# Ledger of designs, part 38: VH-VL binders against q8wwc4

Target 1, 195 residues: q8wwc4
Amino acid sequence: STEEKPQQHQKTKMIVLGFSNPINWVRTRIKAFLIWAYFDKEFSITEFSEGAKQAFAHVSKLLSQCKFDLLEELVAKEVLHALKEKVTSLPDNHKNALAANIDEIVFTSTGDISIYYDEKGRKFVNILMCFWYLTSANIPSETLRGASVFQVKLGNQNVETKQLLSASYEFQREFTQGVKPDWTIARIEHSKLLE
Key: E = the ipSAE of ESMFold2; O = the ipSAE of OpenDDE; V2 = 0.75 times the mean of E and O plus 0.25 times the DockQ between their complexes.

## First folded at step 19 (VH-VL; framework fv_burosumab)

Design i5 (at its last look DockQ between E and O 0.67; V2 from the best seeds 0.00; counts 0 for: pae E 8.1 > 2)
Fold by ESMFold2, look of step 19:
Structure i5 (fold): chain C 195 residues (1-195), chain A 118 residues (1-118), chain B 106 residues (1-106)
Amino acid sequence: as target 1 above (195 residues)
Amino acid sequence: QVQLVQSGAEVKKPGASVKVSCKASGYTFTSYYMHWVRQAPGQGLEWMGLINPSGGDTSYAQKFQGRVTMTRDTSTSTVYMELSSLRSEDTAVYYCARDFLEGYFDYWGQGTMVTVSS
Amino acid sequence: AIQLTQSPSSLSASVGDRVTITCRASQGISDFLAWYQQKPGKAPKLLIYDASSLESGVPSRFSGSGSGTDFTLTISSLQPEDFATYYCQQYDSYPTFGPGTKVDIK
């Protein structure tokens, strides 16, 4: 979808930015510094966030289409198992609301970053990403309390109503010597659609 | 009043080592990371690495891994940078620079000129 | 590694001129960019951090703007003490510096 009016789009982004936690923002900068200083000199929280946005758009669409076999390499096994039951039982309009188009993700924020060692001495980094996105799915406002509704004009007379939803995806990577250096999604939450 | 005072200029021959000191004052020494940045004559700035004075942990730029050693003495609030196997390309001014865990440098030492020549 | 470029490499300006220097990153770095001023024979001095935040004690004629890949340092009214070389530095990953922009009197 194409930007309709810059000023309205800017106003929507300012409203979403009001949900940022300034103390958490400082803490995530410190944690990101520690990752690049001690774990991965090529790590960039900005580059990671852009990749996470792409992953969110991709995974959320596959989830909405119930294509769980395509998610096996991307999502932790226990998370995917729990999600299969929840997603399959959703009405079609709720399933459609899970999907985020990359161009309709209006705000991305980095939540908590966790750096830890487990009891086996394995080294982990978890990064929580929060996404705010617009959807045209027909969700009754009564079902999603507090959801924002926005009107978007396409061309001259086509007014589309969009809802603003949020999701949180937690990414995990093991940094233990000799382990595959891939990010796995260890937690998925969608704006009262799931959980 | 924050100050970073570095040791004096050095002239070295190729293959030697140099150890530059940086004495901190006017702040809690162990609360800030210390970085080393160098500048060859007429050229830009090049990051070399950092040390956490609290625990002594270090992280070095790959280019200098194996040739650089950074240490600290908390009793004198001093950081040291030693560069070994010196080459003519190592002729530069070496700066220490203070960082509060964010990666930018709010205070710099006055610089130490190291000249490597036969 | 995140590479920075600066434009112009040098410029000549008069006292009172408005001066604009740009810095470009090879990838998005959000607002993790600092600007430094360096005079011959002296250490760099921090001017701007987080792309637009003015360091304590730096004159208000200095300002920074930008995010992502494109950043600008502006001196609104150049003073005699502002003739120097200016460097940008990113800290989205391990630090790298731009090549510098020399501001000369003429």
Scores: ipSAE 0.007, ipTM 0.637, lowest interface PAE 8.1, mean pLDDT 83
Fold by OpenDDE, look of step 19:
Structure i5 (fold): chain C 195 residues (1-195), chain A 118 residues (1-118), chain B 106 residues (1-106)
Amino acid sequence: as target 1 above (195 residues)
Amino acid sequence: QVQLVQSGAEVKKPGASVKVSCKASGYTFTSYYMHWVRQAPGQGLEWMGLINPSGGDTSYAQKFQGRVTMTRDTSTSTVYMELSSLRSEDTAVYYCARDFLEGYFDYWGQGTMVTVSS
Amino acid sequence: AIQLTQSPSSLSASVGDRVTITCRASQGISDFLAWYQQKPGKAPKLLIYDASSLESGVPSRFSGSGSGTDFTLTISSLQPEDFATYYCQQYDSYPTFGPGTKVDIK
């Protein structure tokens, strides 16, 4: 994972007003601790999160463009196959709504971290990342029903309530000896769009 | 009151091993991780590794892999750090430090000076 | 490994002075940073954790700030007992420490 470079030239600063979930915060810290302690000492949850954000932006754009071939190395085959079918059948406005620019991501949260062994004894770590982002796509209000609501301050404007799209990406890494330490996307969910 | 009391100073020859103890009191021993951090004279702090509350799992810094062994005795509330194949560069004050799944250290032992000299 | 640097390496100050020490990480570490005070011949003492949280029993003249890569420890009014070496420590990854900042009496 690569650390995101701060974009210095953003004309509009977006501030999301909300409360963090203390439970999730503690959970994330504990799990991050366990990862660097027992799996990869060089692991940084901060760096991972930033990388995940970048990956999400990149993958979501490719999905929106139906560039599935370019996702073969990034997304698990099974997931990609399912996505290909689902995404291809989406209306254009929904496809467009899949795409998230980095600057449109207003909130990122680390979900559950799981460690599991498969039947072959291979060890995996999965980290679920949740993203909330703005979309310029024209999506029917009915589709967005139940979507997350955030208070957003854009620049010097007043605080307004906006509905955000959400996506969940599960990142997986195999920690079996001899295996390349690459993160892959093992699950993709776009709430209200890819159900 | 939380206390971490370490064993006394050691003088060892190169190639020898040293085992430092850290006796904990004043808290639930089996609820906290214990770390070892060393400090060479006039130098900074260097993390060596950790042992989990149960004593069953350890994580060592790469630099010390193969030379360091951390153990835990629940019955005596004592953590041990053994460093083998000692070198002059291992001359340092060794500290045990308590951690509750965070990675920072709220309580420290008083330190154990280990001198490695021919 | 995440590298930490501190600035300055040493400083001289008088009692009552405001002292500021900076710690910089080689990469973003969010708020996974602690500050310790160490006096000669003594073990480090935790002052601040999570970049800005004051450890219990630590005087309020100590404060921490920062996030990401740049962090600051501030002593609002230096006391005689505050002359020591101060270390930052990150725990976003396996623990690493800054080189320390020695605060001497002027």
Scores: ipSAE 0.825, ipTM 0.928, lowest interface PAE 0.6, mean pLDDT 91
ESMFold2 (binder alone), look of step 19: mean pLDDT 95; pTM 0.959

Design i6 (at its last look DockQ between E and O 0.39; V2 from the best seeds 0.00; counts 0 for: pae E 2.1 > 2)
Fold by ESMFold2, look of step 19:
Structure i6 (fold): chain C 195 residues (1-195), chain A 118 residues (1-118), chain B 106 residues (1-106)
Amino acid sequence: as target 1 above (195 residues)
Amino acid sequence: QVQLVQSGAEVKKPGASVKVSCKASGYTFTSYYMHWVRQAPGQGLEWMGLINPSGGDTSNAEKFQGRVTMTRDTSTSTVYMELSSLRSEDTAVYYCARDYLEGYFDYWGQGTMVTVSS
Amino acid sequence: AIQLTQSPSSLSASVGDRVTITCRASKGISDFLAWYQQKPGKAPKLLIYDASSLESGVPSRFSGSGSGTDFTLTISSLQPEDFATYYCQQYDSYPTFGPGTKVDIK
C-alpha cells in the first residue's frame, strides 16, 4: 500500500515517455536484458564489452598495418572492401593513428543496441561500441577532441605527448538457433581518419 | 498496494506434477515480467524462468527446460508455473517475483512450499 | 554462468556495530548487482539495486558499493531488526544468487 521504488519508477517513466535521448543508459540496460532473456541466457553485456575492447585493439592494429587478408574473418566483406581503399590512401602518420594499443584505450562505452528479426525470421543483434584511445602518432588536430593531449613523464627529462582519438565499431551477431555464434564487425568509424 | 498472492502448500509424490499460482494486484499486470525463483530448505535462491504476461512468451532456465511450463491469465491477473517429473530435490519454496525489464525483483510472493516425498 | 560468492558465510555482531558483507562475481558484471534481505520464513526483500542504489523505503543505514567483480553491502549501525540472511544477485545475464550471509545479533 506504500509507494516503493519512486526512483526506479521515475527512471522507468522517462523510458515509457520516449524521452530516451537525454538518458540513454536505461535503454541499454533494458536491451541487454532482452538479449539474455530471449536470445541467449548466457549473454552478458559486460563480458561482450570486454571482448569488444580486445577486438577493437586487434582489428585497429591489423587495419593500420594494411593486413586486410587477416581481417576477412572479422569484418563484413562489403565493409572491408571499402576500408581497403580508404586506408591504403592514408598518409603513414594517419595509418599509424588507427592502431589502438590495448593499454591506451582510456574509455569504452556502449552506444546503440539494435535487436531485430529480418524478413526470413533470423534473429540479429547489432551493438555499437565507442572507444577513446591515446596515440603518439603525429597527426594534425582539426578539433578540440582530436587535440586532447595526455602527458606521460619518463623521468624529469622526458615528456611524452599523446592525442586522444575516438572510434566506433558496430558488431553484429546472428542468434538464430543453429547458427555459429560469431560476431562480425559491420561498421567501422575512426574520428577524422576514416569517414 | 502491490501484492503477489500465491497458492497454498503442496505435497507430491515423485514423478507427479505441481502447478503453483501467483495472483497479482495493485499494478498493471501486463507491464511487468514475472519470474519464478525457488529455495530449497535451508539453502539459497535459484532462478527458474520468466514470463511476459502481455503476450505469454516465456524463457526458462536451461536446468528446467522441458519440465517447467509457465502460463498466465490476464483476466484474473494470475501467473501459473507447472513443474513436471518431480524429484525429491525439487522440494523447495517457490516464489513469484516481479521485474520491470531489469533482471532484479522488487516484489515477491509469499512463497509456496512444495514437498516431494515417497 | 556467472557465479557469486559471499563472505563471510555468517557473522555475529552487536547492535550499533558496523557490518560489512562482500560479494564476488566470477566475471565482471559492471554494476548489475542487487542485495536482498531475507528473514526466516519470509520472502526476500530488495535493499540495493545497481550495486549502490537504495530501494525506496529501505533505511539509510544500508548502503552498497563496488563494481566489476567486488561488491560490498554495509550496515552502518546494526539494529535488532537487521537479523537476517543477506543475498547478492547479479543480472548481467540470467539471474544467479550468492550463497547468502547470515547475520546474528549477539
Scores: ipSAE 0.569, ipTM 0.835, lowest interface PAE 2.1, mean pLDDT 85
Fold by OpenDDE, look of step 19:
Structure i6 (fold): chain C 195 residues (1-195), chain A 118 residues (1-118), chain B 106 residues (1-106)
Amino acid sequence: as target 1 above (195 residues)
Amino acid sequence: QVQLVQSGAEVKKPGASVKVSCKASGYTFTSYYMHWVRQAPGQGLEWMGLINPSGGDTSNAEKFQGRVTMTRDTSTSTVYMELSSLRSEDTAVYYCARDYLEGYFDYWGQGTMVTVSS
Amino acid sequence: AIQLTQSPSSLSASVGDRVTITCRASKGISDFLAWYQQKPGKAPKLLIYDASSLESGVPSRFSGSGSGTDFTLTISSLQPEDFATYYCQQYDSYPTFGPGTKVDIK
């Protein structure tokens, strides 16, 4: 994972009020434990999460711009193919809504972690990451119906309830001996936009 | 009460092997991971590896890969750590430490001093 | 490997003093940090886990704080029995320990 470059544009600190799901928290810790124990001792769920956040911001922007060629090394081919069709057909405001800046990401959560072997004996780890972010795109309120609601405080402003967009990115890494230890995105979902 | 009782002090020559035992009691033995951590005299703590509750899987620090073997006997609630090809640098107090899938250690054995000297 | 540093390496304090020990990680480890107390000739004893959770049976004068890279162990009122070396340990990755902080009682 790459270090987060300080973005000069953060004029105000965003505070998210809420609690994480304790069950998910425990699950994540257990699975993370298993990963560094048996797959990669250098694995850090903290570092991974930060990297995933950066990857999401980068990939989502490229998607919004329909720069699919630039995603070939980052996103699984099958997923990318499906995305090309879906994203291309979106209206511009929806395309724009796909993009998330790092500073627009309000909440990040680790979902399910899967460890599995394929029929060939290859070892894989999949980590689902969920992102909730603000968008400046002008999308219809109907599109946001059912979206996640968060309480956010921007700077010295009062707490405000906002609907956020959500996206789920599944990161996959093969841990088979001799395979390059790269994370790829094996699944992309943008709730309310790419359904 | 949770107790981890380790075997007694060992004196070994370079090139020899040492096997330290850790007998657990006071809890469900098959529910916890066991780790081994060593401490050279006057030095800090160094993680060596872990063994899972069933005893079927181990994870060792790279530094000890190929030299350390961890086993466990459910019938006796005992975990073993064997370190081979001993060197003077292996002189240390070796601890077993209990873990419940977290990575920190809530209970420790009393430690086993292993001295490697020619 | 995630490296941990501690400050100070040693300190002397009087009974009743507030003692603060810091632990710094080479990279962000969220709250995956534990604190141990080790007395001479004894095994380490868990004091704090998850950066700020007090282990059962540990006196309330001990507290932990911090997240990310910077952590602190605080003894609000040092007692004679608190003479020991204190270690931080991260478990965001494979376990590594800080070098320890020796606390001497004046």
Scores: ipSAE 0.824, ipTM 0.927, lowest interface PAE 0.6, mean pLDDT 91
ESMFold2 (binder alone), look of step 19: mean pLDDT 94; pTM 0.957

